VHH binders against 8-oxo-dGDP phosphatase NUDT18 (nudt18). Designs and how they scored, part 27

Target 1, 325 residues: 8-oxo-dGDP phosphatase NUDT18 (nudt18), of Danio rerio (Zebrafish) (Brachydanio rerio) (q568q0)
Amino acid sequence: MDSQSSILEENLEKILRGEGLEFDSVAEQVDPVTLRKNVCYIVGAVIFNSKEEVLMVQEAKRECYGRWYLPAGRMEECESILEALQREVREEAGIDCQPITLLLVQEQGPRWVRFIFLAEETGGSLKTTAEADDESLQAHWWDRKSPLPLRAHDILSLIDAGLKYRRNPWFPVTQPVDFPCHVVCQRLFLTFISSRADADDRLWLLMSNNNTSHHPRLPIVVSFRTYISKAVSKLIEDCMPSSYISVHIRGILGVQHNGRIPGKTDGICFNTLVLLENTEEGAEIGSPPSLETDCYRWQEVTNQGLKAKIIERIKDGSVLPFQSL
Short names: E, the ipSAE of ESMFold2; O, the ipSAE of OpenDDE; V2, 0.75 times the mean of E and O plus 0.25 times the DockQ between their complexes.

## First folded at step 16 (VHH; framework vhh_8k46_1)

Design m4 (from m1 with S106Q; at its last look DockQ between E and O 0.78; V2 from the best seeds 0.00; counts 0 for: pae E 2.3 > 2)
Fold by ESMFold2, look of step 16:
Structure m4 (fold): chain B 325 residues (1-325), chain A 128 residues (1-128)
Amino acid sequence: as target 1 above (325 residues)
Amino acid sequence: AVQLQASGGGFVQPGGSLRLSCAASGFTFSSYAMGWFRQAPGKEREFVSAISGSGGSTYYADSVEGRFTISRDNSKNTVYLQMNSLRAEDTATYYCAAGRLPDWLQYYWDELISYDYWGQGTQVTVSS
């Protein structure tokens, strides 16, 4: 088969598996982001013991002193996301852990991102009040039923998501991958499904026309001072302004980050699954929306196995969820 | 467009008082935490005080606690900083800032990065 088509299909498979791809340069000159200057990342852990009790830490901070929360804290310079998770759980709870999967990614613009993990205990021992310090007063396993004064109630839905995932996973295990990125951006798995009553669905994928890269390339949009959904919407408005299209961000296929070099590799690339739907009343759709620019093209996915995998992820919603606030 | 207009600065002798105000427009004021930061020449901008969107929670840097009081009037879209017992080290340009702090960010009220919108600042000078 054609070596460019084979490379594209291999790259799409890597993204679907959560392995990511090396990050190429973005169009135009864009300054790198810097941890603690214009981005800040938070890690949080949902950890259960064999009795399905959840690991909780008692806060030492003056403003929430004595209240309880999940182990959570800010990523520090020169850490991967997983290293930050393991450090925070150890510091606050005394527990060594192994990540199982991301459960949720939350953002407040491109400046704040919180990574919530399901993880499991692998060692250590619960922090006691004798070991209290600035990080936390102590840690306990909470039966999720007894009254407990919480720092905030946002964690209740996170704990519930962790329980549901343990019992019946609804998306593949997804962990961040250590690929460097200098900006906060999205690589878009932007799809359109054309359906007709008398034929199999056809799957279309938006591709960049820029041939300066060595590889066929999915579009990359930079999330400068904006939410994930707004950056996607701006791309749609720029290249499909005359179309009646609903944009459905299905979720995140993968997260790429490598914090090795402060000010150079502090960014994040989200591999984002997006579905476009035609909102015209009464029309059967047979073709993807017209593109009003040369920057992009629609590529039909003709490999039946790959097509089936992508459609499954879209229709089942089998992707890592995110929240923008 | 979002605007934050800080005012009320001036010259004060040590031990004196000033009241700063910051008028806000272009966003839902009651949904935003408001903060005061200050910057002396040659120094980094530092946290002074913050107040939650409802006004129910207030926060102070250790150096100003007990001397400064933050408040807000959501009907006037204005945040205030009452500064009492002023000292020479309080001399700085004072900036107001606005940020939306959901539950998982609410305890980062003293971080510059928590605030999306910034005023132009007002000068406070305490005589030496």
Scores: ipSAE 0.436, ipTM 0.743, lowest interface PAE 2.3, mean pLDDT 87
Fold by OpenDDE, look of step 16:
Structure m4 (fold): chain B 325 residues (1-325), chain A 128 residues (1-128)
Amino acid sequence: as target 1 above (325 residues)
Amino acid sequence: AVQLQASGGGFVQPGGSLRLSCAASGFTFSSYAMGWFRQAPGKEREFVSAISGSGGSTYYADSVEGRFTISRDNSKNTVYLQMNSLRAEDTATYYCAAGRLPDWLQYYWDELISYDYWGQGTQVTVSS
């Protein structure tokens, strides 16, 4: 087994497990992001008690004074995503929590990213009106039925997602892993499945063809001013001229973030699972789309176990949801 | 190309009024929140006011609350800032900004990073 193939397979398995990979510095040409300067991250928590009530906080900010929302806030410098979540829940609700899993990642361009967690209470006491401050007025367990003036209704779908996951986890536990990144980017797990009438499906991965690296690497795409999701489409358009290619962003396999060095490691790397489909009638289903550039190459996954795992993840949609709003 | 053109600045005495206008082009105006920011010499750019795409929600800095009114006319692709009871401390260059903000980001309308496009500044000087 070619040592290179073995390394690739190992890396793919790591990614599938939600683990991080170190990557060589994205081209020196991209400026690092700086938290609260040119990128902001928000964390939010869906927390249920034993009665399936959801933890809500009452807003103290003038613009939404007295309205209720999930515990949520902006990340601060030098903290991890998990630390930020725990801090916000404590500050706003008086509750100590343990994150269970990422539930949803939302983005509004590369400047705004929100991480929604399913979490559980581990201690603390519910914040009362006597403890009101600039963070919040009070916290309450909401039965999800009683009238409550909400700051925004977007939290309803988040709560539902939390309930759904608790009842039937449809993707593996996914938590941010400590890997430094200087930009907001995606490592693309970009796949193509070729079906044969009389044979097992073939699985292809798009790999970066860097002349300088002897090791096959997954493509990394950086979004500067566009939606993170659109960066994938652009890459495909640039390397595959066919108008008959459908791009399906399935979700996130992992999140890499460090945040320890302000202005240097404030970036995030999303390991993103993408499925390409050829929609051309009569297209040879036996091979991946032709590439017009030498910057990338198709690599067939020949390891049967690994192939099966990847295909299962694709078919089941067992990945962390990613939303571009 | 996206364009934001602000106008209406000038000289006014304390207690006076001005109305700023910002004409927008090159994007779907109603889909964007519009904001006003100002920057005085030697100071950082600060939030003044913002209005949602539909015009249903407005936000004001504490320093201008009750004195300034933001409005928009989507048929004219224009956002306005009525400034009443002007003070010397209101002296600044005023900037119009546009941002596509989903509901979950409405909490952060006072942040510079929330806005994608910026116009040229118009000078407001309040002096006796």
Scores: ipSAE 0.649, ipTM 0.821, lowest interface PAE 1.0, mean pLDDT 92
ESMFold2 (binder alone), look of step 16: mean pLDDT 82; pTM 0.824

Design m5 (from m1 with S57D I113V; at its last look DockQ between E and O 0.63; V2 from the best seeds 0.00; counts 0 for: pae E 2.4 > 2)
Fold by OpenDDE, look of step 16:
Structure m5 (fold): chain B 325 residues (1-325), chain A 128 residues (1-128)
Amino acid sequence: as target 1 above (325 residues)
Amino acid sequence: AVQLQASGGGFVQPGGSLRLSCAASGFTFSSYAMGWFRQAPGKEREFVSAISGSGGDTYYADSVEGRFTISRDNSKNTVYLQMNSLRAEDTATYYCAAGRLPDWLSYYWDELVSYDYWGQGTQVTVSS
C-alpha cells in the first residue's frame, strides 16, 4: 500500500470519528477572523431533567424582559466552545452542566454561527428571582406544555431535536475538538457514489491537487461574506460546471476550534460531508463528474471497510445536522 | 448594487435636534433590519439604534434612550433617526447599516457583525 494511501485512509478514519486534522495553512491571502469583530459564535443548551422537563431561563434584557429562552449566549475571547456553554448555563440558570453532544449547528453567513448542545445537569441550583442580574432573572424547568412566553419560537425545534436524540441517537457523539483555525472554513468530505450493474458501489472523494504537497488533501473552502453552504456550491460550480449535478450537504462530521489566541485562532473548521449526485437521465453513473480544473482530482476509496463506513454514514444520515438560516 | 446613503448630519448646539436619513437601494428593504451606528474620533464604532424590517420593533443604546427615535418608511426605502436633546458626547460620524436578523439573531441587534451592508458616514457635531 502506497504510504500516501495509508495516510489518507488514516486521516479519513479520524474525520469519521469526529477527530480533528491539523489545518494546513489556507492561502496566506485570507485574513484571520476576530471574535466579536467580524464573527460571533453563540452557544445554547438543551438540558432535560428526569421528568423530561427542559431548562429555561427568563430574560433580563430590556427588549425581551420576562420572556423565556434556552440558556444561550455569545462566546467570549480565549474560551473553548464547551467552556462557553458551561459558563452560559451557569450564569443564566445557576446550573452546572456536562455537554453530551453537539445537537445542531446553525449559521447565517460566516459571521454568525450557533452551536446547540444536548447537555446534562451535574450540579448547581436553579437561579431564583433573588439572584436576578443582567444575565437572567431566573431559571425554570419547563414541562413543554404549560404556557410560557417565549423570546422566540425557534427553541421548540431545538427541544424536539434534543428529545429525539435522547430517544434514538441517530449520529455519533460529536464534540468540538481543540485544533486552531484562523478562518471560518469547511474541510470537504465530498463524495460521489458510482453504481455498477452487478457490482459493488464505487466511492470517490474529491481531493485537492496541491503542486507543493505530495499528499492528497481534502479540499478546504472559506466562505467570504456568503453562507457557508454556498461556498460548497460555488466550488462545485467552478470545478464541475454541469447542470446535472445535485449537491447534498449531509451534515458535519466534526468541529475544530481553539479560540485561545484572539484574532489568530478564532476560526472554525467544519469537517463537512457532501454527496454529489448525477441527475442526468440515462447517464452511466460509472464515473464521477468530469473536472474542468486541475486543482482537484477524484480519488477512489478502495479500502472496503472504509468505503462501507462512509457509504453507511451517507445513507443513514448519521451526521451532525447543519442549518443555514 | 446595494447602496446606503446617509444624510442630515451637521452642526448643532447642545440641546438641539437633528434628523438623519438613510436611503437604501439594491435589496428588499422590508426584509432587512436597519441600524444606526456612530464612531467618534479615537473610539470604536458603537451601536445607536435599530429597527426591525417591519418596523414593529425598535432598539436603542442606553446612552440615547429617550432622546433618539428610529423609524422607517418601507415605501421610500428609508430609515430615519430623530435626534433630540443632543449632547457634546453625541458628536460622531453616524453610519447607516442593513442586516438580515432572523428570530434567533434578533437578540443581537447591537452587534456590528449583524449587519451586512454599511453606508457612508454623516458627521454630527454638537458644540456650543
Scores: ipSAE 0.618, ipTM 0.806, lowest interface PAE 1.1, mean pLDDT 92
Fold by ESMFold2, look of step 16:
Structure m5 (fold): chain B 325 residues (1-325), chain A 128 residues (1-128)
Amino acid sequence: as target 1 above (325 residues)
Amino acid sequence: AVQLQASGGGFVQPGGSLRLSCAASGFTFSSYAMGWFRQAPGKEREFVSAISGSGGDTYYADSVEGRFTISRDNSKNTVYLQMNSLRAEDTATYYCAAGRLPDWLSYYWDELVSYDYWGQGTQVTVSS
């Protein structure tokens, strides 16, 4: 196979494994995002002990004083996502931890992203009331049954997700990887599957067109002024406006972030798995939607091993969930 | 276009009362938390009060709790700040703000960055 086809396939395999790819520039001339000015990131931890009790912290802030929540807080300058997680759990609960996997990524508007981790205790001691400070009053293991006044009930579904993942992981371990990015963006693993009844499925990926000699690449969409899911929909409206298709963000194959240089590397690149579905009733579609621009092209995935891996991830839903609120 | 129009400011004697209003347009009002912030000359903008989209949760700075009451009328797309027992230290320009704060963000109700849209403000002057 030629050098560009081999490079593409190797890069797709890396993305599927959650390893990421070094980030090139974006087409638009946009300024880098800056932590705590136009983006804010939150980390949260779901940690269980051997009795499947969950680690909880008692809030010190006046309006939720004495109420309980998961260890959680904002990422600070010059931190990786994992460093922020470990710092927050230590500060609020007194516990050292190691991440097992991301469980969920949530977004709100153009500025907020929350990373929820399943993690395991590796040391430290529960914070007691004698150690109370502005971060928290104390930490306890909660049996998930006894009455406990919660700061908010959103964490109940997060705890449930952690339990379910421990019992039966439904996607590969996914952790952030250390690649710098200057914007909040998505590298789109944007797929169309031809599901004809009398033949094997055919898989198509949307690829960026360019006139340079560098290898073909997946599209990148920037999200700093809009919801992440809206940026994907905008790309679809721009290149496929005449098609009746539904855009389904299946989830995230990987998360890329570095954070080492405030104002320059505060961005995140999500490697996002997207499925297009034909909404036209009664039609059996053998080809991907028509493109009304030269910016992109459809590439059929003809490597049978790679095709099978991608289709499995799509059809089994074996990806890190992504939630827009 | 999104607009927040604050009104109801004015001159008032110490111990007096004012009611501020902020009329909103260009977004689904009931989906947004609303906040009041204030800024005196030469000082940084500070949090005063906030109310959830449904109106079920209210928040106050320590300096105003018991004296100020925030409320909203989602049928009129308007948030209010009833200010009682006013003091000279309450003199400031009062700004209304709107932000989308689901449960996992409601903890940050007093942060400027939590609010996406800002009004131009209304002046409150408390003097003898």
Scores: ipSAE 0.410, ipTM 0.694, lowest interface PAE 2.4, mean pLDDT 87
ESMFold2 (binder alone), look of step 16: mean pLDDT 82; pTM 0.822

## First folded at step 17 (VHH; framework vhh_8k46_1)

Design n1 (from k1 with L112E; at its last look DockQ between E and O 0.65; V2 from the best seeds 0.61)
Fold by ESMFold2, look of step 17:
Structure n1 (fold): chain B 325 residues (1-325), chain A 128 residues (1-128)
Amino acid sequence: as target 1 above (325 residues)
Amino acid sequence: AVQLQASGGGFVQPGGSLRLSCAASGFTFSSYAMGWFRQAPGKEREFVSAISGSGGSTYYADSVKGRFTISRDNSKNTVYLQMNSLRAEDTATYYCAAGRLPDWLSYYWDEEISYDYWGQGTQVTVSS
């Protein structure tokens, strides 16, 4: 095994653990994104006390005045995602918190991403009506049974996901990591699994032929001004124009962002797990799809321990969920 | 392919009424929230009113509440703004806009960034 193979395997392990990698260069000539001009990020928190009651805030905004929601709000300039979470929970609920894990990443259109966290209370005290302001009127622990007038019902599934994760985690702890990025993009952990009736599965990864890299790297696709998921489809159409291939975005292995320099580091890199599947009925496919470009190549994963870890994540879906409306 | 065409502007006296309309094409109209914004010369564009895709929720800026009514006709792909009791400060170019606002984004119904598509606008002038 040469030093290039060891470096690649180490980097793949880092991504699988949610640790991320320093941001790779991008091939496209795109301008950096700017927070609140062409992207907006929302953070939201699911926090339980010892009685499994969930932290709720009473809305102050006129059209939802007096209705209840999770602590949530927009990320501000010069913040990390975690800093935004902690600030929003403190401002709206009076509670200090520490994130446990991301529970869900949601996108809407080209400009909106919401990060939902499971978090734990570490201090502070619930905001009272005497402290009401434009951010919120008060905060309470909700037993999840008593009637409450909710701002919207979308949070019910988020609360349920938080309960299930706290009781029986089904994917590794996944938190944003501090790596700057100037665009909204995905590093693709793009896989193909070949199966034969009388042999073990073989696993292939799509690798970039990037001449600025001293070792193989995962592809990066930019999703500026479009749905994040659509960028994957574009890569497939350009490189593998076959109608028998279906694309399954399994979820997110990691999230990279730091936000320190407005207009320069407001982007996000998602490390995305993707499975390609042959949709032809009854087919048994031994090789990955042909590539119609020199920009990429298929690399077989021959390290048996690493292969097993990757296949398990794919088959179990043990990754951070991603939702597109 | 997406088009928003605002019309119905004009000159009125204070206390008068106008009805603006915005015809939409190139997207599934009923799945989009529709909004009206206005901009007076030399001022920033400001929110006026919005309506959910179903028409079940309506929103108004404080300055127009009680005087303006937003409505939509999904069979005609058109949103309307009925403007009553007009005042000189209502003089502006009125723009219609369309955006997808699921539950977690409906909180931001008064933000320009919530709207993906914009019309060219129609002028409303309120003067003697």
Scores: ipSAE 0.534, ipTM 0.780, lowest interface PAE 1.8, mean pLDDT 87
Fold by OpenDDE, look of step 17:
Structure n1 (fold): chain B 325 residues (1-325), chain A 128 residues (1-128)
Amino acid sequence: as target 1 above (325 residues)
Amino acid sequence: AVQLQASGGGFVQPGGSLRLSCAASGFTFSSYAMGWFRQAPGKEREFVSAISGSGGSTYYADSVKGRFTISRDNSKNTVYLQMNSLRAEDTATYYCAAGRLPDWLSYYWDEEISYDYWGQGTQVTVSS
């Protein structure tokens, strides 16, 4: 096996395990993002007790005074995503928690990203009205049935997702990994499956042809002033005829974030699993879509074990959900 | 092209009143929340007030609560800031801004990053 192929396979395995890869130079010179200046990250927690009650906090902010929401808040400078989660839950609810998994990532363009965790209580005491402050008035365990004035109803779907995962985890435990990134971007695990009636499925990955690198790399797309989800579409449009190509963002395989150096490492790299489908009538079923540029190439995955793993992830949808709002 | 044009600034004595207006064009006005920010010399820009697209929700900085009133006329694509009982500390350049956030982000209308478009500033000077 060519040393290059071995490295690629190893990197793909890492990504599939939710591990990170070092961020390589992005072809596009994009300025680093700065937390709270041109990007904001929000963390939220879905926490259940033994009675399947949900941890809720009562808002102290005037505009939503007395309404209830999940423990959630903005990340601060120099903290990891996990640290932010634990801090917010402690400040708002008085509860110490540990994350079980990322449950959902939501975006509103590159400016707003929200990380929703399923987490468990590890200690602390429920915040009471006597402990009310600017963070919250109090915390309660909500039975999900009793009337509760909610700040927003979007939390209902989040709670449901948490319950669903607890009952039947449908993707591997996924937690942010400590890798520095200066921009909000996606490393694309961009796949094409060729199915032949009498043959094993063939799996293709789109790889970046970078003149500076001696080994094939997964494409990285930067989202600036556009939805993260649209960045994938743009790449496809740039490299192949798009009229007959369907782009399916399956979800996230991993989240890379450091956040330790303000204005330098405030970025996030999402390892994103994408499936391309050719919908062209009469298209050769055996080959991936033709490319119009030399900047990219299709690489067939020949390692049978790796191929099977990737195809399984695609078919089962066993990836962290990503939502563009 | 998106345009936000603020007007109504000027000189006023302490205790006086001013009404700022911001005329918007180039986007669906009713779909955007409108906000007012201000920046005093040597200070950071600060949130003053915001109003939802429908006008059903309003937000105020603590420093202006009870004195300032934000309103909008969607038929005229205009947002207003009625400023009463003006103080010397209200002296600043006032900026109109437009933002589109989903309901789950409505908690952050006091943040500059919540706004997509900004107008030119109008000067308000409160002096005896």
Scores: ipSAE 0.654, ipTM 0.819, lowest interface PAE 1.0, mean pLDDT 92
ESMFold2 (binder alone), look of step 17: mean pLDDT 81; pTM 0.824

Design n2 (from n1 with L105I; at its last fold request DockQ between E and O 0.84; V2 from the best seeds 0.75)
Fold by ESMFold2, look of step 17:
Parts: C-alpha cells; sequence; structure tokens
Structure n2 (fold): chain B 325 residues (1-325), chain A 128 residues (1-128)
C-alpha cells in the first residue's frame, strides 16, 4: 500500500471515529455564514438525574409564559456549539453540564440548525423563582408522568431518545469537533456496495479529483439556497444523471465547527454517510455508476477491517440521526 | 415561482384604519406561517405581526398590540393586517413574509431569518 492509500485509510478511520479532518476550501464561491444574518444555530439539552427525571425550564417569554421546555437557545458569536450548550443550561436552569453525545441534528435549511445533546449535570443548583429573569422563571426535574404544560410537544421524542441512548447506545458517542469552517456543508462519505451471488460484497467510495490537493479527498457539497439534505441529490444529478440510482442518507458521522472568528468560522461541516443503490431492473451490477465528469472517481475499499466497519455502520444505521423539514 | 403580493396601503389620518392584504402563490399556503414587517426611512426593518399556518396562533410587536389584527384565509391564500388607531410612527413600507416554523423555530417568530419568502411591500403613510 502506498503513502496515498495509507493516508486515505487513516483519514477514513478518523471520520468513522467522529474525529473529523481539517477543512479545506470549497470549489463553490458562496458567502460565509454570518450568525443571525443567514444562519442561526440552536442548542438543546436532555439531562437526567439519578431518578431518570428530566431537567425542564419554565419559560419567561410572554407568548409561552409559564409553559415548560428543555433548556435551549441560540448560539452566540464567538462560541463553540458546546460552549453555547453549557451557557444556555446555566442561564435557564442554573445547572453546569457536560455533554455525553449529540442525539439529533435538525435543520430547516440552511437557515436554522438545532443540535440536541444528551448531557450530564456537573454542578450548580436549580434556578428558583427567586432568581427568575428574562431567560426563565425556574427549573425543575420532571418525572415525565405528572401533568406539565409544555411549550411544545416536540421535546417528548427527544427525551425518549435520551433515555434510549442511556440504556442502549445505538451509535458511537458523537460530539462536535473543533475545526473551523466558513460555510454550511457536508463532507460526503458516499458509498456504493456491489453485490454478486458468486463473490463477497465490494465497497466503493466517491472521491474528489481536486487539482490543488496531493491527497485523495472526500467530496464536499455546500448548502446554499437549499436544504442541507438535498445537496447530495444535486451532486448525483450533476455527475451520474444517466444512472438508475436511489440515494439513502444514513446520518452523520461527525460535526465540525469552531465559531472563533465571527463571519469567518461560523460554518459547519457535517461528515455524512450516504448509500447509493442501483435501481435498474433485472440486472446484477458489480460496478458503481458511471461518472459523467472528471471531478470525481470511484475508489474501492480493499482494507478488509475498514470495509467491515463501514458496511456495518451502513447496515445497522449506527449513525447520529439527521432530520430535515 | 413563489409570489407574495402586498396591497392596501395608502394615506390615512391619525386615528384612522387601513387593511393590508398579501396574496400568496407558488407554495402550500397552509403549511407556512405568515408575517408582516415594516421599515420606516432610515430605520431597520422591524417585526409587526405573525400568524401560524393553521391560524391558531397570532403574534404582535408590543408597539401594535391591541391596535392591529392579523388574520388569514387559507381558501384564498391570503393574509390580512387590520390596522386601527393608526399613529404617525406607523408610517412605513409594510412587507409580508412566509416561513416554515416548526415548534423549535416558532419561538423566533419575530426574526426575519425565520421567513423564506418576502413580498415587495406596500406604503402606509399616516397624516402629517
Amino acid sequence: as target 1 above (325 residues)
Amino acid sequence: AVQLQASGGGFVQPGGSLRLSCAASGFTFSSYAMGWFRQAPGKEREFVSAISGSGGSTYYADSVKGRFTISRDNSKNTVYLQMNSLRAEDTATYYCAAGRLPDWISYYWDEEISYDYWGQGTQVTVSS
């Protein structure tokens, strides 16, 4: 195996572990993220005590005054996603926390992205009504059964996801990693599995043929004027328009963000696991779809350990869920 | 193509009333929240009022609450703003806007970034 192959395999392993990769420039010329101008991020926390009661905050805002919700709020300038989470939980509930894992990423694209965390209490004390302010009136642990007037019911499935993950994790711990990015984009872990009756499955990855890079790179698609989830379909239409293909976005392997320099590092790169399936009737196909561009190429994954890891993530759906509106 | 066509602006004396309309096309109207924003010369555009897709929730800026009423007719793909007790400070170009506001975004109904589509605006001038 040569130096380029071992670099690729090392990079694929980093992405599979959620460690991320340094973000390079993108081919598209797109304005960078400017918080509250073109993109907003929301963080929310699911936190349980030892009795499996969930941390809830009572809203102070007039339109939902006195109703209850998870600790949640918008990311501010010069914050990481984690810092925003910890700040919001402190401000609304009086509680210090540390994240355990992302549970869900939601988008209304690309203007709004919400990050839901499972987290643990590490200090502080519950906010009481004596400490009521514009952020919240108070915080309580909720037994999840007693009547409680909720701001919205979307949090019930988030609470259930948190309980499920605590009891039986179904994907590796996934947290945002500290890499700057100027746009909302996806690095595509884009796979094709060829299956034949007389041979083992073969695994292929779509790679970029970037003129500037000496190393193989996974494709990057920018989310601008479209939903984050739809950017993959655009790439497929551009490079494989003649093929019978169905696209299956499995979820997120990792999230990259930094937030240190307003207007320059406020973007997010999602490392996204995608499966392509050929839909041609009556044909056994041993090769990936033909490419109608020289911007990309198919690379077979021949390392058996790496291939097995990737196939299992695909088949089990063992990835952070991603939800588009 | 998505179009939002605002109308009903004009000149009115203080204490008077106007009714703005915004006709929508090119999207599933009942799936979108509708909002009104306004911009006076030399000022930032500001939130006025919003209504949920079903019409079940309405929102108002403090400066207009009790004087303005937002409503919608989903059979006509139209949102309305009834403006009563008008004041000189209400003089502005009024813009209608449409956005998808799931539960976790609806908290931010007064933010411009919550709205995908914008109309051209209609001028309201309250007597000098």
Scores: ipSAE 0.658, ipTM 0.835, lowest interface PAE 1.1, mean pLDDT 88
Fold by OpenDDE, fold request of step 18:
Structure n2 (fold): chain B 325 residues (1-325), chain A 128 residues (1-128)
Amino acid sequence: as target 1 above (325 residues)
Amino acid sequence: AVQLQASGGGFVQPGGSLRLSCAASGFTFSSYAMGWFRQAPGKEREFVSAISGSGGSTYYADSVKGRFTISRDNSKNTVYLQMNSLRAEDTATYYCAAGRLPDWISYYWDEEISYDYWGQGTQVTVSS
């Protein structure tokens, strides 16, 4: 087995486990993002108590004064996503929490990214009105039934997602991993499955064919003031200008972020699972779509275990949801 | 191409009034919140006012609350800032901005980063 193939398989396994890979230089001269300057990250927490009440905080901000929302806030400089979450929950609710998993990533790209966590209480005490400050007025456990004036109703789906996940986790625990990135980008786990009537499915992975790397690498795409989700579409349009290809972003396999050096490592790398499908009726798709560029190549995944794992992941949709808003 | 064209600036005495207009093109106007920011010499740009896409919600900086009124006419793709009781401290270059501001971002209506598009500034000078 070619040492290169082994390395690739190992890297793919890491990605599938939600682990990170070192970020290699993006071919594109893209300026680093700077937190709160040209990118803003928000963290939010869905936290339930033993009674399945959800932790809510009352807003102190004038425009939404007295309304209730999930603990959420903007990340600050030099903190990890997890640190930010814990900080915000503490500041707004008085509660110490442990993140369980990312529940949802939302983007309004690429300037806004929100990380929603399912988390659990580990300590602290509910913030009272006596402790009111600019962060919040107070915190309460909401039974989700009693009337509560909400700041916005978007949290309802988040709460539901949290409940559903607790009851039946549909994707592996996914937490941000500490890998520095200077831009907001996606490492594309871009797959194509070719099915033959009498044969096992073949799995193809799109790889970057950049001459500079000694090892096969997954494509990395940077979002330039566009939705993060559109980056894949653009790549496909550029490389496979076929009208018969459907692009399915399945979700996120992992989130890489460091944030320790402002203006340098404030970026995020999303390891994104993508499935390409041929939409042409009757096309026996024995091979992946042809590429119009040499920048990329198709690599067949021949490791049966890995292939099965990837296909299962695709079919089950067991990935962190990603929403573009 | 997205374009925001602000107008209506000028010289006014303290206590006077001005009405700024910003004409928008190149995007679905009603789907965007519109904002006004201002920057005085030597100062950072600051939020002044914003209005939701539908016009149902308006926001004001504390410094202008009660004096300024933001409005929009979606049929004309225009946002307005009525500035009354102008003060010397209102002297600044005023900028029109547009952003979608979905619910979870709308909380940050006063942040520059919330807005995607910016117009050219119009100068407002309040002086006796």
Scores: ipSAE 0.819, ipTM 0.907, lowest interface PAE 0.6, mean pLDDT 93
ESMFold2 (binder alone), look of step 17: mean pLDDT 83; pTM 0.836
OpenDDE, look of step 17: ipSAE 0.708; ipTM 0.848
ESMFold2, fold request of step 18: ipSAE 0.554, 0.607, 0.610; ipTM 0.785, 0.820, 0.825
ESMFold2 (binder alone), fold request of step 18: mean pLDDT 82, 83, 83; pTM 0.830, 0.832, 0.836
OpenDDE, fold request of step 18: ipSAE 0.800, 0.805; ipTM 0.898, 0.901

